# Designs tried in a protein design chat: VHH binders against WD repeat-containing protein 38 (WDR38). Part 14

Target 1, 314 residues: WD repeat-containing protein 38 (WDR38), of Homo sapiens (Human) (q5jtn6)
Amino acid sequence: MNSGVPATLAVRRVKFFGQHGGEVNSSAFSPDGQMLLTGSEDGCVYGWETRSGQLLWRLGGHTGPVKFCRFSPDGHLFASASCDCTVRLWDVARAKCLRVLKGHQRSVETVSFSPDSRQLASGGWDKRVMLWDVQSGQMLRLLVGHRDSIQSSDFSPTVNCLATGSWDSTVHIWDLRMVTPAVSHQALEGHSANISCLCYSASGLLASGSWDKTIHIWKPTTSSLLIQLKGHVTWVKSIAFSPDELWLASAGYSRMVKVWDCNTGKCLETLKGVLDVAHTCAFTPDGKILVSGAADQTRRQISRTSKSPRDPQT
Short names: E, the ipSAE of ESMFold2; O, the ipSAE of OpenDDE; V2, 0.75 times the mean of E and O plus 0.25 times the DockQ between their complexes.

## First folded at step 4 (VHH)

Design k3 (framework vhh_brivekimig_d4; at its last look DockQ between E and O 0.43; V2 from the best seeds 0.00; counts 0 for: pae O 5.7 > 2)
Fold by ESMFold2, look of step 5:
Structure k3 (fold): chain B 314 residues (1-314), chain A 119 residues (1-119)
Amino acid sequence: as target 1 above (314 residues)
Amino acid sequence: EVQLVESGGGVVQPGGSLRLSCAASGFTFSDYAMSWVRQAPGKGPEWVSSISGSGGSTLYADSVKGRFTISRDNSKNTLYLQMNSLRPEDTALYYCAKETYGRGPFDYSSQGTLVTVSS
């Protein structure tokens, strides 16, 4: 750990990205923080160099709005989910579409990669969770059980399990070690609104963010709610655990990103900036916090780099 | 271009009822959650209610829970708000919004519909 003493969170670098051809629905940082993806209502995915703000490419292919995008953990691929009912897999280095994954009957709202980057989960308004083989593009499993749209997902880093969050206000934990289809391992209840984001910690704790303005931290192995984080005045949009699991960063539909102590539930710091709406936050492996969102106008994208409370160095 | 046109407002006595409508165009209506937001004279905007794209799940602010009902008809691209047991504090300009609070009428060409509750 770097020093072990909490540091004051401060905005260090801000970069502005050009206007998109439509509203930005999702953004994602590459694992090393060097690249930013943005997914737009115009049906394109844009790649940007985070430090310079330089547009690297604009990729079409979707025939409807892009609702969600994510990098694979190994950084070699990214996925996009769209109102056109497809997921597309893309090669980062070549900036080319490798696969079009068809199977959903309505808009796809979330996509997530397994920790080994070999599987992809997707979900959306058809209430179905689909697992795909990244290499072949073949659908491996269909998981049903949610009572409304799937809005968020994440794979466990420690056990072959998938978490999904839904408009039905529940989190489902799917045990992928079982060979039978359509199996929900357990349902985590407690939120009163859409589960908009999910994040596993390195040790397998699960954080869920919701339109009820709260974040819950769970221990999925015991189905226990460990702590509730209250303090956002708007819907929660994105959350991330620090690598050492001591901190959680969260972004809402406000100008503010909050940093929390996971053990006490205390909000340690609030990051302010030029953002109108923050819609993603992430920790780098060295502990810096990256934030992306709309600024000044709803169709402009910016990125920010901030020091982690756990890392006093720049 | 996304267009949202609110209607159905008016003047009612306390305890009365109104039904607001929002006609939507320029996007695939059923693929988005929809919200009602209101702004009272001299106050900031206040989220009122939201409904999932399918219409199967609804959310309400505590101040309106039990009195207001949000609904949608995806075949007509129309969002509704049934307001019962109206109180003077419900007096506001009401807007519909695609998916999110904070993406109010400045992002859309929307006039809202005025609801006035007075004895």
Scores: ipSAE 0.215, ipTM 0.632, lowest interface PAE 4.9, mean pLDDT 80
Fold by ESMFold2-Fast, scan of step 4:
Formats: sequence, structure tokens, C-alpha cells
Structure k3 (fold): chain B 314 residues (1-314), chain A 119 residues (1-119)
Amino acid sequence: as target 1 above (314 residues)
Amino acid sequence: EVQLVESGGGVVQPGGSLRLSCAASGFTFSDYAMSWVRQAPGKGPEWVSSISGSGGSTLYADSVKGRFTISRDNSKNTLYLQMNSLRPEDTALYYCAKETYGRGPFDYSSQGTLVTVSS
């Protein structure tokens, strides 16, 4: 390359217009970045093409609001978590429900897939973490220890462990290597508020994003805090490590995406997006492109821009 | 669909107390974190406090910590804010907010309840 030309991270920004029947509660990119899922208050999951912003499909089935959605690492499946107390497993290519996972007693707030896409973890307001077999739909394990709702989860790529983040302001690392009735776990303390998002790096570092406006990078093997990332003006919503672990991207409720140096903790870039929506972010598998997207909440936007009493939609 | 109705505001002297209420309808109240947000005259919205869906965990802005207490009654679909040791800078319209993906606690559309702290 020519000397003096800065190395630049390519950023792709996408805004999605809402054809939702209600507010958007969750959004997630596919592993290849070609699709965005949105989970809606209307009980549906929507699939969008990231390149065009075109709606691909609308999937009903849940009998209550969809609170969270996530693709499997292999890209073949996605899961949705709902106020109806169920998790649904869906086939991406066919856009069809394969399994309804029943066991939770309250709203399910998070789902995550194991790295091999064969297991799923779910958690929510009943304070229970449930581990499921994806193929059979059988519940494998119940993990108990959090003092409030489980709001985030992610599986370790390097060891057989699950991380969960909670409204109790702790991260629990659950050791899934032992076949015992009670699962061994460690609490990571340091946050002062709800832990809304978690992400493991390829080498097994863990990042936690919080309503305390900070991101903590941990070494789970030693339970040690390595770096605190400070700079978000409001709650952190989403985080993602670059594949080479040099960068972390984070999205806040303030419509900003930040890019951080994972070694120095320095904020390298702040991307300002659409005015009315939170962003989600993900790196492409080769690490060359950061995909930043936002779900459009058009119903709320119409209500808040109106100067007159709200005109009913018929 | 979602409706939030705030009440309990009024005029008090510095050092006084007020209890705000928010009646919620159109959603399963216990499945959402709830927040109080205020907007002072001529200023942007300021987040005040949040509470988990169970009511077991709370979070406060530094400006109100130790003076305000957030609570909820899930059997009545009602959110509360107990405000003690009120100061002139607490004067604002107070809004009840359901957690949303877009603006977090700042995604509100209700009328609010006015709190005025003056001597």
C-alpha cells in the first residue's frame, strides 16, 4: 500500500423502515451480515436484507411480544425469546418454526447459541438460565444463582462455559464441563447496573456492556477486570469484538456506535446514526467491514413529532 | 396500545416530599423495566431512576441518589417515585417510561406530571 495512506475500517450503515405492528424490542445481524432480524412488540420476528433494507419476511407464532432474537453461529437457525414465556427455534432458509421451547415461567429476555450451534441458553425474569438441546428441544440443565432477571448471555468459544449478565449487576460464568446437579459458577462484580449485553472474543476474553454506561473487558479464567471503556452518554445496548480482537464496537441507546482499541481502551471513532433508534453493530467474518444498523420505530416517531392530539390510525 | 398515566405532582417547598404514581396498561407490566425521566423548563430530558420488572433491583441518577426511591406494585400495574428532600433543581415535568429498544428511558409519549419546588 502507499505510504501515508491511513488504514481505514470500512463502515456500512443501514437504516430500516418499520413495517412493524408495534415497537421494536431487539435486532440482530446474521453472521455473514446479509440479514437483520427484528423482534417486535406485536409478537412477530421480521427479516430484512441489510443491503437494500427490504423486508424479506414477517413471522408470527409468539402469543406475546418478542423480546430478543439471535442467529445461530452457523447461520442456519435463529431463536426468538418472548413475553409468552417460550423460545422459538426457526429455520432461516425456510422461514419456519422448528421448535417451541417451554419451561420458563416469565418473559424470556435473552437467548444464545453454543459455538457448534447444537445448544441454546435462555434466561429472563424468572431468574432461571436454561440450557437446551437444539435438535431435540429437550431442556438439558437449569442454572440457578442470579438475584434478578437474566438480560444477556454468550457462550465461550474456547472452553465449555456460559456467561450470563443480569439486572443484579453481576456476570456469572457457568462451568458446563462438570456433570453435577448444581452447576459451578463464579460472579464477576464491578458493574453498578443492569448488564444488557455480553460478547466473548475468539481467545476467550469477555466484554460486558451495562446501563451504568461502561463496558468492562474481563479475563474470565482469573476473574480479573482488564480494561474499563468509558464514554457512552447513556445505556450500552450491543457490543461486538472484531475477529482479530484489536477492536470492539459498541452501540448505545443514544443512537451512537463507538469503536474502541481493546489494548488501550481508547475510543477511536464515534458514529452518529439515525435520530430515533438504537443501533446494533457487527463485524464481518474477515473483520474488514463494521456493519451498523438501526430498526425504525415509526409508530413512536409519529406520536412524538405530533403537536396536536394523536390522530387515530384506521 | 401502551398507555402510561402519571399523577401526584404539585407545588412543594424546598425540603418537602411528593409521591408520584404511574398507572400502566396495554402490556404485561411485570415483563418490563420501568423508568422515571424528567424534563426541566428549557432543558432536555434527564433520566432519574429505573427499576427491574421484579422490583428487586433499582438504579438512580447521582443527582437524586439517597433522596428518591423508585418502587412498583405489579399486582396494580403501578410505578411509584417517592421524592424526599426536594430541591429547586428538581422542578420538572416527570414522565413514566417503559424500556424500549429505541431511546431506552427517553421513549415516552405521555403528558407527565408537573413538580414545582419553590419557596
Scores: ipSAE 0.590, ipTM 0.824, lowest interface PAE 2.1, mean pLDDT 83
Fold by OpenDDE, look of step 5:
Structure k3 (fold): chain B 314 residues (1-314), chain A 119 residues (1-119)
Amino acid sequence: as target 1 above (314 residues)
Amino acid sequence: EVQLVESGGGVVQPGGSLRLSCAASGFTFSDYAMSWVRQAPGKGPEWVSSISGSGGSTLYADSVKGRFTISRDNSKNTLYLQMNSLRPEDTALYYCAKETYGRGPFDYSSQGTLVTVSS
C-alpha cells in the first residue's frame, strides 16, 4: 500500500458558521462528517449541516457556557459539557435533550463516548472522571487520580480502557474491566505542559497534544512513547488520526494545521487556514481533513487597532 | 460581567523587580485558567504566562522563564506576576486575561498596567 504523500492539501472552500451569541469553545464533526456541532459561551449547542453551512438547530438548556461537545460513534447521540457542572445527552435526530447528568462539582471540560455508544465519560475541573450509563443516565464509576483539571478523554477502540488528559501534564489510562478502579491503571508522563487533547487511533495507539507545543504518540499497552511530533509554534488544541492511521492532523492555537506522518514523525504539510483560531480537526471516513474554528473579521480589525491582545499567541 | 483590574506597574531600573496583581470578578475565578499578556510599544501582544485554575500548572514564555513567576490566590480572586531581573525589553503594558482553556480567545477587557524598565 503506497504510503503516498498525501496529495497537496489545499485549503478548499471555507464555510462560515456564524450565529452564536458568544464565543465558540468546542466543535465536533459527526462520524460521517455531515454534521458539525458547536458549543458556545452563550450556553447553547448548535448543529450545522457541514456542506451547506446551514444552521439546523440551536439547543439551549445549559445554564452556563458549553465547554465541550461530541457525537456518539453511532451518530445518534451527542453530549455537551458545561461550566454549569452538568453533561447533557442529546438526540441528534430529534434535537432534544434526553438526559442531564449531574455529579460533577465544577466545570465539565470534556466528554467522550465508548465505542459502542453505551457509556459516556466526562471530566473537568473537579479532577474527577465520571463514567455514565448513556441509557439510564446513571453514574457508573468515579475515577480519581489526576492532580489537575481534566481537559480531554477518549475510549480505546480495542480494549476496555479510557484515556484522560490533564493539566497536570499526564495522561491516565483507566482499565474499565477492573471492578473498582479508584486509581488510574497507568500514567503516561512526558509532556512538560498541559495536555489539551488526546485521541485513539483505530488500532489502539494514543496521541496527546499539549501546551508544550508537542504531540506524543503512545502505545498504551506498553506505556511507551513511540514518537514525539515537534513543529507547532503554538499550543496544540486538537488532534486526529486518519482512518488508516498513516496520518495525524493537528490544530494549533493559531491558524496552523499540521499533517504528520505517524511512522516517521515528519510534518508532511502545514496549512495556514483562514480561521483566526482552529478549534477542531478531524478526518472524514474518506480521508479528508475537516477543520473548524473561529473567524471574526471584527476581531481582526479590533486586534489591529486596539491594544487588546485577544490572541496573544498569534 | 467579567472584570479584570491590573495593578502594580511602574518604573524600575534594569535588574529590578515588580509584582503585578490582577483582581478578578464576575466569574468563578478558580474555574478558569488565567494568563498574563503584554504589549510593548510598536509590537503586537505577547503571551507571558499562564496558570491553571487550581494553580497546579504554570507555563511561561521563553523570554521570561526563570525570571517571572505566576501565581494566584483563589480565596482573594487575585492573579499575580512576580517579575524579577527585569530588562528593558520587558517594558510593556501588562494585561490580565481569563482563558478559555486554550479553546478560544482570551477574555481580555482590562486597561492593563504599565511596566517601564529603564536606566
Scores: ipSAE 0.019, ipTM 0.432, lowest interface PAE 5.7, mean pLDDT 85
ESMFold2 (binder alone), look of step 5: mean pLDDT 81; pTM 0.814

Design k30 (framework vhh_brivekimig_d4)
Fold by ESMFold2-Fast, scan of step 4:
Formats: C-alpha cells, structure tokens, sequence
Structure k30 (fold): chain B 314 residues (1-314), chain A 120 residues (1-120)
C-alpha cells in the first residue's frame, strides 16, 4: 500500500448535532473513545456519546466562554479552561464540579493532565503556566518564559517535563524534575505562527501543530527537529500519535483529518467530512481504530451571510 | 450585547494609505485574538490578518504581508489595521471579528463593515 490508511487501521467518523448556545471552542475524546467533550462560548461543557451522537449532559458553572476541555488519562475527571480566568475540575461519572482553580489573571486557553492524573497544567493570555495538584486544588508551581499567550500543553509520559505552545511561535519544554526557585526550560524554535496543539508520543517524541499549516516532530532531549509534516491547506487544530508511534493523525480548520507516516513524513490518507464546528481525532489504546468527530452547531443558524474566510489561510 | 463597529474606510489612490479602526464592546476585549476579514465585490470573504490578545504576535495573509500592520489598544478596546501601498485588489468591505478557537475567523455577529475603494 503506497498511500491510504494501513490495512490494520479502522476509521470511524462521527458527526454530532449540537445544542450549543454558542461557538464550540474545543472538543476532546475520552481515553476509551466512548465520549466526546465540547466546550462552548455559552460557558457550558457538553458530554456526548460517541456511538449514538446523543447528548449525555450539559454542565454550567463557568461565568465566561469555555476555551478548552480535556479528560484525565485515567478517564475519571475532566478539566475545563475559561475566559472567566478559572479552570474547573469535574467528575465524569457524577457530572459534577469538584474544584475551581483560581490564579490566572486572564483567559485560560489550555489545560492538560500529568500521565498519573495527579497534576494539571494550565496556561493562557497572562503568559503564565500554572501547575496544580488535582486532589487539593493547590497551585504547585508558576512557570514564566513565553512572550505571548499560551495556547497548548502536554505532559511528557517518559520524564517529568511539560511542553507548552504559544502565539509567540515557540514550544517551551519545562523541566519539572528539579526543586529549585528557577525552573529550567528550553525553547524549540521553527514554527512561524501560533502553536495550537501539542502531543507527546509514548517514547517522549513531541509533535507540535501550528497555524503556519505545518506539524513538527521534535526530539526534546536534544532540542532537534526530526521531521516537518507539510500538506495541510489551513491552520492545524489537533494532533494525536498512534500508541506505537508509527502514525500521527491531525485535524485542520478545513475539516480534514490527515494520517501521517512519522518516519517518512508522508501523508498516507486525507479524510474529509462536512463538520462545521470543532473537529478532533484520537487513536484507541491498541492503535487499531482512529476515531474522528466533531460537534455541529444546529441551534445557531449558520446562514449564507457567513463572513468566515474560505481560503487555506483561515 | 457584543458589538464591533468598523470605521476608517474611504476612497484612496493606488499607493495610498488608510487606517481602519474597530471599536469593541460587550466582552473582555483583551481575552480574544482579533482578525480583519475582507470581502471584495463578487467574491467570498478573505482573511487578512490576526493579532493575539496581548498584541505581541501577529499573522498576515501573503497578499498583504509587508504592506498591512494589525495592532490593538486594549485600554481603548480598539483594533486597528494600518494599510500602506494600497492596490486596486485591496478594494473590499473590511470587517473585524473575534477569533474563535473552534472556527478560526468565523464571525458571530453581523456588522456593516467599512468600505475601502482603491482607484484613481
């Protein structure tokens, strides 16, 4: 097979009809792929069943738009980041808020969990990265170094490090292993626009997706760029490594999902849907299934007078 | 509630300059990346430029790079577009928009825009 999705990979596409009171800013699959979260401009987080597209619950609490949402790796919790300057921690099974994390001075744009689900990182428009203890809600550490808004984050699965991506077009790798007043960090430079998404592989490689339409795969230990993935016609929105690290899936603002060979940098497959809001993708833990889906906005009428750009630069 | 009011358009000769303004109200302006979008006669919308909430980072369409400068004043809740070396191809109705993370430059609210005409 020269191109296309490998024979062992099954692809599922799901379109969710929304009951959102505003734009969908973020979407995230649960670790088992059975649930989709969406974060809305209306200040609510919505939970959807992946198989049926059925709305499971709608959760209010935030006093401003929800900008980002993500499940804990163990699947028991999720976090939401908001323009109200808070992060909320929620119990998945009970659909209830457990903690309100206060400290940011501006909109929070990203949130991520450590691999053991015990710590949380948040970042946003105040240019600050805050590390939190999930159990207590206490702020553990403040990381300063980005020159503009922090838009993406992910924890390393192999070492005690955090990666953050920014509108300043850099990725920072923060070394959390040392208990010193100054936190050691390194900047990865090469992107020319906002770094909207980050994903670590199981072995500790890092992928960064950008509004410059490229995806970079880095080796953080040497700060070296291993490969650049080119082919998206618009801004990159989300990325995910397969568990065996042979493939990377990416979603762009043009409603396309691409599957890449991580060794060669070749685009193996381009999947296209008619999804109008948020698009996301995730591999199952065994790597055999790629799930793609998005919430669609049916309550807000998207009319012929829409002023959204149609070119690849949007 | 949320309002964006564009101004500063007009008629200018090729090679001329204009400065567009957008007055924002009804939301926390500094929490949003902002964009300029234009629509030329008989064509669909074209994204022109975006600026981060802090104003420290900018992004431009290839067609305007080096000629246009996007900026903002968060104390005045105002977005600007400085347009230099204007060309007939820049003739369009110009709109400002909040940049939604989910939809990029998708516009939530209708506005009249400001008309820029480049001709002699």
Amino acid sequence: as target 1 above (314 residues)
Amino acid sequence: EVQLVESGGGVVQPGGSLRLSCAASGFTFSDYAMSWVRQAPGKGPEWVSSISGSGGSTLYADSVKGRFTISRDNSKNTLYLQMNSLRPEDTALYYCARLYYGSGSYRDYSSQGTLVTVSS
Scores: ipSAE 0.324, ipTM 0.689, lowest interface PAE 4.0, mean pLDDT 82

Design k4 (framework vhh_brivekimig_d4)
Fold by ESMFold2-Fast, scan of step 4:
Formats: structure tokens, C-alpha cells, sequence
Structure k4 (fold): chain B 314 residues (1-314), chain A 119 residues (1-119)
């Protein structure tokens, strides 16, 4: 409905270097935009002040890498998904772990909150989607149907449905209104590789980003592909709709961040060569600023096999 | 400490075959997608192939599709690349990599396995 966005989008580049004990796997804004959350390979979740870029806190607890993190819509909680096979629910104000959600048999790759902040979905390499009650920590439902790892998830803001994206190259739309544990009644096909990232727009459109180098915008109610965004030279890593859904931001492995017009499918802006590997992108809640971040640890992954004297952590 | 040790390279004639191996340690191997990446003399790194953590899904660069096969054995923490119908342009130092850490960045001090295709 409202644009509420300037004619020219402001881009803020934020580095999360040196204070993480490894690669940054995920980032998310608090609903009020005052805090940025990052999940790290070192097993910690980091909280940052958006305005200053200063570290507010570092929370340990996970015994393996944190793969994904996000805030509850009400801003009171956040969740982290980890290679330790658990999801942790944290209290933002107290900076304390409230619950450890156990049930997954392998690394958990994605976590998302329902719009009312009362339920949480998680998924990962065990190919299972688990729906949890946030207050009690009890598992409510087990959703099965994906043929490979679940890598992305998001709840619809308009209907009681969950979307999940997978290494099986499909998006599943799960109807959570069912009396019995839900089974997928809709699979969105069209991608040819891992669906690494997924987000709903405010009106209920769904975007999926893939290692096939494309982004698809879908209308889930009709299972229709509306627009295919082509232009990334390599895999898409993260995507985000602007709050007014006029734009989509995407980040990938080419050190490239793109901003797209969601109505035309045209690329409005491309930022190259200045961000290292662009692992994350996110809009501020007011839609005025696009934040992109990258880890400084990309050099370590291969040098460790040689025990390079230039690697200070070996 | 994440360790990836490549092996299986050598000298082969055009049309020949080689099987590369990568021994992984220091992480839960089955919880990561894995890739092969190569760097030819005087050129930048080129992604070759990727495989999901379960081994159920694979992806290939157009330059190697139909000739190379990626596979993994999670019980042995080992990644493989079967290379058939080798061409002189396949000559490169081959690396394995975890996808989440930017598989396209190389340090020349890193281990790898050299593949030379010459007549």
C-alpha cells in the first residue's frame, strides 16, 4: 500500500570482523531495528547495536556452529539453530537461554517464528520440519515430505501456513490449520538446485533464493511463479523483502549484493567487490537502509589443510 | 580444527581418468555440503561440483557435466571426485571445501592435489 521509502535507497555496509570466533552464518534485525543478531561458526550468538555497530553481548551455549538465528516478531525472544542438533530460545532483555529444544537428529539449518510469536518452526539435515510451542518448549507437529535437507523457512504473515526450502530444489507450503499433523499439499517446483533462502513479503508473496543462481517470486495461493530474477553470477546466499515489498535485496558468493524491483524483476543496483563474500543482507524495519555484512574468515577454510603459518588460529 | 586433505592427483593422458579423495576431520562431515574447486595455472579458482550432506543431491559446472561425478562416504568422512574423459584444460590444482566458508578463496600455502593432463 504505502511506499514510505526514499526514491534512492541508502546502503549501509557493516563489517562483523574480528569479534566473531569464525564465519558468520546468519544475521537478523530486531523488529524495532535497534539490534542486529548474528550466528557464528564458533557456536555463539552475537548482539550488535545497529546505530553504532558496537557489540552489545556474546552468548555461548551451543556446542556446535550456529547456522541460523532470528528474533520473535514481538521482539522479546530470539531463536538459534545449530549443528549441535538443538534450537535454543533466548530472552532478549535478560540475555539468557530459556529453553533448549531437542528432537532433531542432525544439524538444524533454519528456524522461524510464527507472526504471533507463539510458535517456532525448525528444519535441517534430518529432512524433518518440527513445529514447537514457544511458551512450553513442546514439539507440536512433525512435518515430513522433503527429500533432502531443509535449508530455509518462513511463516506466512497473512495465513496460517509455513514455507520451507530444501536441497531437493522444492519449496513446500504446509497448511498449519489442519487438525492432524500437517502433510505438504503444495510443492513449488522450478528451481534446479538447493533453495538456500526464503522469505515472505508483507502481502503474502514468497521469494526463494537458490544455488541455481536465480531468485523466484511466487504467489503461494495459486502455486504460481510470478517472476524469475536472473543476474547473480553464482549461488544466492540470502534474500530480504523491503517492508513495503517494492524491493528485494539478495546476497551471494560472488561478493555481489543486488537490489531488485519486485514488480518488473529488473535489477536496480549491484554492489561488487567491496563486501568480501556477501553472506548476509537485510532491510531495516523502516525500509530506508539496506545492511550487508561479510565475515573475514573465508581465507582459513583451505589453508587449514596445510597448517599455514599465516593462520593465527592453528 | 577443520582439516581437509586432498589426494589422488597425478599425470594422465587426454581421455584418461582419475579419482580424487578428500579426507575431512574436525567437524561433523555429514552436516555440511561439500565442494570441489580447481585452480588452473595462471587462472583464478573455478567451482567444479557440490554435493549435499546426505549425498542425495549433486550440482556440476557446465565444463565438467557428464564427465565428472562427485560422491561422498559419510561413514569414512571422505569426499570423492571421479574424473573421466580428461582434457588438457582440466589441468589444475584441485581442492575440496566446505560450502559455508567461501569455497572460491584459495591460499597458495594450502594443500591440494595436482592433476596434469598432457599428451
Amino acid sequence: as target 1 above (314 residues)
Amino acid sequence: EVQLVESGGGVVQPGGSLRLSCAASGFTFSDYAMSWVRQAPGKGPEWVSSISGSGGSTLYADSVKGRFTISRDNSKNTLYLQMNSLRPEDTALYYCAREYYGSRYFDYSSQGTLVTVSS
Scores: ipSAE 0.445, ipTM 0.744, lowest interface PAE 2.9, mean pLDDT 81

Design k5 (framework vhh_brivekimig_d4)
Fold by ESMFold2-Fast, scan of step 4:
Structure k5 (fold): chain B 314 residues (1-314), chain A 119 residues (1-119)
Amino acid sequence: as target 1 above (314 residues)
Amino acid sequence: EVQLVESGGGVVQPGGSLRLSCAASGFTFSDYAMSWVRQAPGKGPEWVSSISGSGGSTLYADSVKGRFTISRDNSKNTLYLQMNSLRPEDTALYYCAKDYYGSGRFDYSSQGTLVTVSS
């Protein structure tokens, strides 16, 4: 065995052909891995079949670019966050908008679902975190404390807490267990740049990925930093814990996916040759397959020397 | 339609200063992080600096820390790069970018502005 990655771990790369009306800002796998969502600059959310790469549907509704999209843990819904200052909740099976969540004053940059799929958190450029009831669309709480845009969020699977990551380079852990009017929170300091992604492990450890090129693994119960993962050459875009918590996968803007040992902090493997920037990485529920997906971004290679096509001779 | 127009480049001697501007239109400027990216002759694109939508947070490449300052005026939809203590290795075509991928390839939708540092 010449690999630091277990012999039973397979990596599946997914390529999607572009039909987007603009740049792709976000991508997310369904919990079963059978679908990919992409959020586009054209204001649409696109649904793709992971196995075939076939476009299943294109959903309009947002009046501005879609910045983020994510499936509910139960797989029945997904949410989209937009520059139009709204979050939309969609039914997956019907491919229909169920609710438009209004309250943010600026672009919404992140959404996340509670583990039971009953609550949603949203955050963005207005520096506010809003908690919503998924079934009613009612705003439950407003969380204030970040000093700059909120860019990432994830709910704890073990306790009623929310983590948010910000351009202010901090992670906030919000304690939702209290019934007080004010929500208590703690700031985790240590990153030196935007915290672009967050992921809780099954036992309640938290990983944060940053534009400082590092990933930090925290123990939220003690607000302590356990391990720093160093090795990305560009900004970190996406992270995922394996279900058994032995590994963490990370994707950066350098078109590479890395697999890390969560106990030692060592990079076990660097997977090169992803199709474009790796937007999404996720482990299958059994932990045997790491799925890496990049939407085929229609980046127009506009040559500075390109000239208009000449009229055909008639 | 998103449009970015860079200006302010020119020829300066080592140790000199220049201020670059990027006029943005076709999108809600304050809702996007903005970046400066440069491409030197014969080299690939290099990320230089980024600024949050509010302007409250900034990030710099190690090669420019302490010499360059990124700023923005959201009321004018304009991004700036103040470049001090310029060196020959800063010679490049400079582009502004709307929340594009790190230092990887991005759309060259604008002409950029040329900065030449020569003795």
Scores: ipSAE 0.329, ipTM 0.700, lowest interface PAE 4.2, mean pLDDT 82

Design k6 (framework vhh_brivekimig_d4)
Fold by ESMFold2-Fast, scan of step 4:
Structure k6 (fold): chain B 314 residues (1-314), chain A 119 residues (1-119)
Amino acid sequence: as target 1 above (314 residues)
Amino acid sequence: EVQLVESGGGVVQPGGSLRLSCAASGFTFSDYAMSWVRQAPGKGPEWVSSISGSGGSTLYADSVKGRFTISRDNSKNTLYLQMNSLRPEDTALYYCAKEYFGSPRFDYSSQGTLVTVSS
């Protein structure tokens, strides 16, 4: 059944403009939707105003490509993950690096904040998940169990658990509630390719998006698959639950944003022509508007092929 | 500077085999998923196969499953595509590509290597 979504859901697409020094690897909206972060192959994080599309700042510091970036839930900080094997914690208002988190042995591919903004998880090609204290920058725990790179992560809003998605095609749910010598975890199996994105709903349902072109909605407490969403023609890049959990938005590598009924698994809308350079999708806090945004990049052609330009100049 | 150089293409009869290679330089090869992408004459790019940075996980287009095998040697910074049971519709320029960074297009970063399957 449709719960009135076509009557109340408005969709807004925003194109972000600017000259990045390389390909955009990651984009993330601030919790209030007023800012977009983009992480670039050039090693910089860029901040954009969503209303105007204007560049607010360009932050260097990483010595390799930035692979992922995300705001803290309280909006005061953001984190960046890099091929330089570090995570950086940044102050949004000051536009300044507060901490450099060292410990990973290979490129870091994902970061996520706990709901209280006090802890951060990171993961990447060394197959390790690391938990960090945000205030001190100290590593709290090492989580081992994935068989290939960790590519996605999200903290549960309802229980002290972390979900991670991997190139090994599994989701691991790490139980952080008990002090144990080894962190207990469960593997959710069902995907056949890289799990590129994860998000929890407000009630603790988990969605996983994959390079197998499907999205799975899970009930983590029972480790059960509830619904499989089929319809993307290429890899799934980004997913977001509506605040009321009736809908899920997804963006694929095919320039399409899809809106799904989470109860029936039906695709309710397909929005074609979404900009493809780097994109994300998010619902406004009231759930009435779905926002999708993409960062524009400048590339230079080498014979028949393109490669990233040098850093933009001010 | 990031460089990818494909080789190993040629002319083969239907049912034949070829092994393509891609030599990578200018980045930490093991930290990137790698892909093969092809472009047939007069058509757009088609994704063929991908492999994780460790080489432990692979993914194939339905048109090549069971016939093509992707592999990598991280000690040599080299990506491979073993192509068996080749068909005329496999005729294309084949490109090596790094992990796609939010782009919905399969953008190639080199000249490619030509594979022609004909009688």
Scores: ipSAE 0.306, ipTM 0.672, lowest interface PAE 4.2, mean pLDDT 81

Design k7 (framework vhh_brivekimig_d4)
Fold by ESMFold2-Fast, scan of step 4:
Structure k7 (fold): chain B 314 residues (1-314), chain A 119 residues (1-119)
Amino acid sequence: as target 1 above (314 residues)
Amino acid sequence: EVQLVESGGGVVQPGGSLRLSCAASGFTFSDYAMSWVRQAPGKGPEWVSSISGSGGSTLYADSVKGRFTISRDNSKNTLYLQMNSLRPEDTALYYCAREGYTPYRFDYSSQGTLVTVSS
């Protein structure tokens, strides 16, 4: 087989099965890759051992579906966003809720931590971006400007800026260095559909993944589109830069993970597996392993034709 | 329990129109993007159109762009697909799907609605 994947890159696929009380809406790897979170329609957050696929714990508390979850960069906390209009902050080691963040008026669709793990951003269907202090649970800033739901967010590792992606097909870069209540922002236009995922590189490049089936790599300092990555046959769900920024991994709704060359924009490899929907992908900190995680598929996945088959075993 | 019930399919001549409906229950309808997906005989599922929870943003497959219009009424928990200038290639079983590209979820009740375009 001809391979475009670098010789030093290993790919590890993990499928998490069963035990959810409904659909899985979101999944996220811990910074060390040893744990996976899944957020479920049943209102619970589940923790899984990446190596074994075994359930570690199930956490209730949300009164509506969990739409998104993410670990803090230091690995000590995670956050969950819910249709109950709240964000919850959780302690990883104790598996306990530390804070319930209230302020959103509609379902919360995204959360992200600042690089120092001291601040959290949230956004959702009320079109509001809220910035929170993690230690106190206080809302620090309200950011307005998007024309539809905020679906994705990520903090810059190099400057005090937040990126948000929206159903309005734009990315907003918010300058958090301002001392005024009003925040200056710039809109990055070019996508034609929902911006479902965002990821900053270590040097401050921004990648955006969209339901338009493309990934854009931007230079935020100049508001310039550097490269468009085309090749997904369906919506993009998750993206991740390698730590050295040579590669980008992307996962979509078509059960494939793609690895891209960030300099040429070429798809180096398309990794097809027997997965339901790839909800997340991440590189290990050393960049040598790409981990892709997907939730369990439905038990009664049936092909729809002019006649549905009957199960001969039931 | 999440339930999606499609209706409005039928037999229509080429160039004709149909309006499909999807009645949703068991969840907060306005908190989810909704999609229409179709499956023609002998083919896999094809995504047709999506609409944001607010109804303010829409997306269409190239094969239906300019002919089909997706809309929703959040007060009635109902999704619509207005299909104009129908072609024989639009013949398929049409499914309503909640956020995501999968009509085959176990916790959903969805039988689809048949659209046949023939003379």
Scores: ipSAE 0.447, ipTM 0.750, lowest interface PAE 2.9, mean pLDDT 82

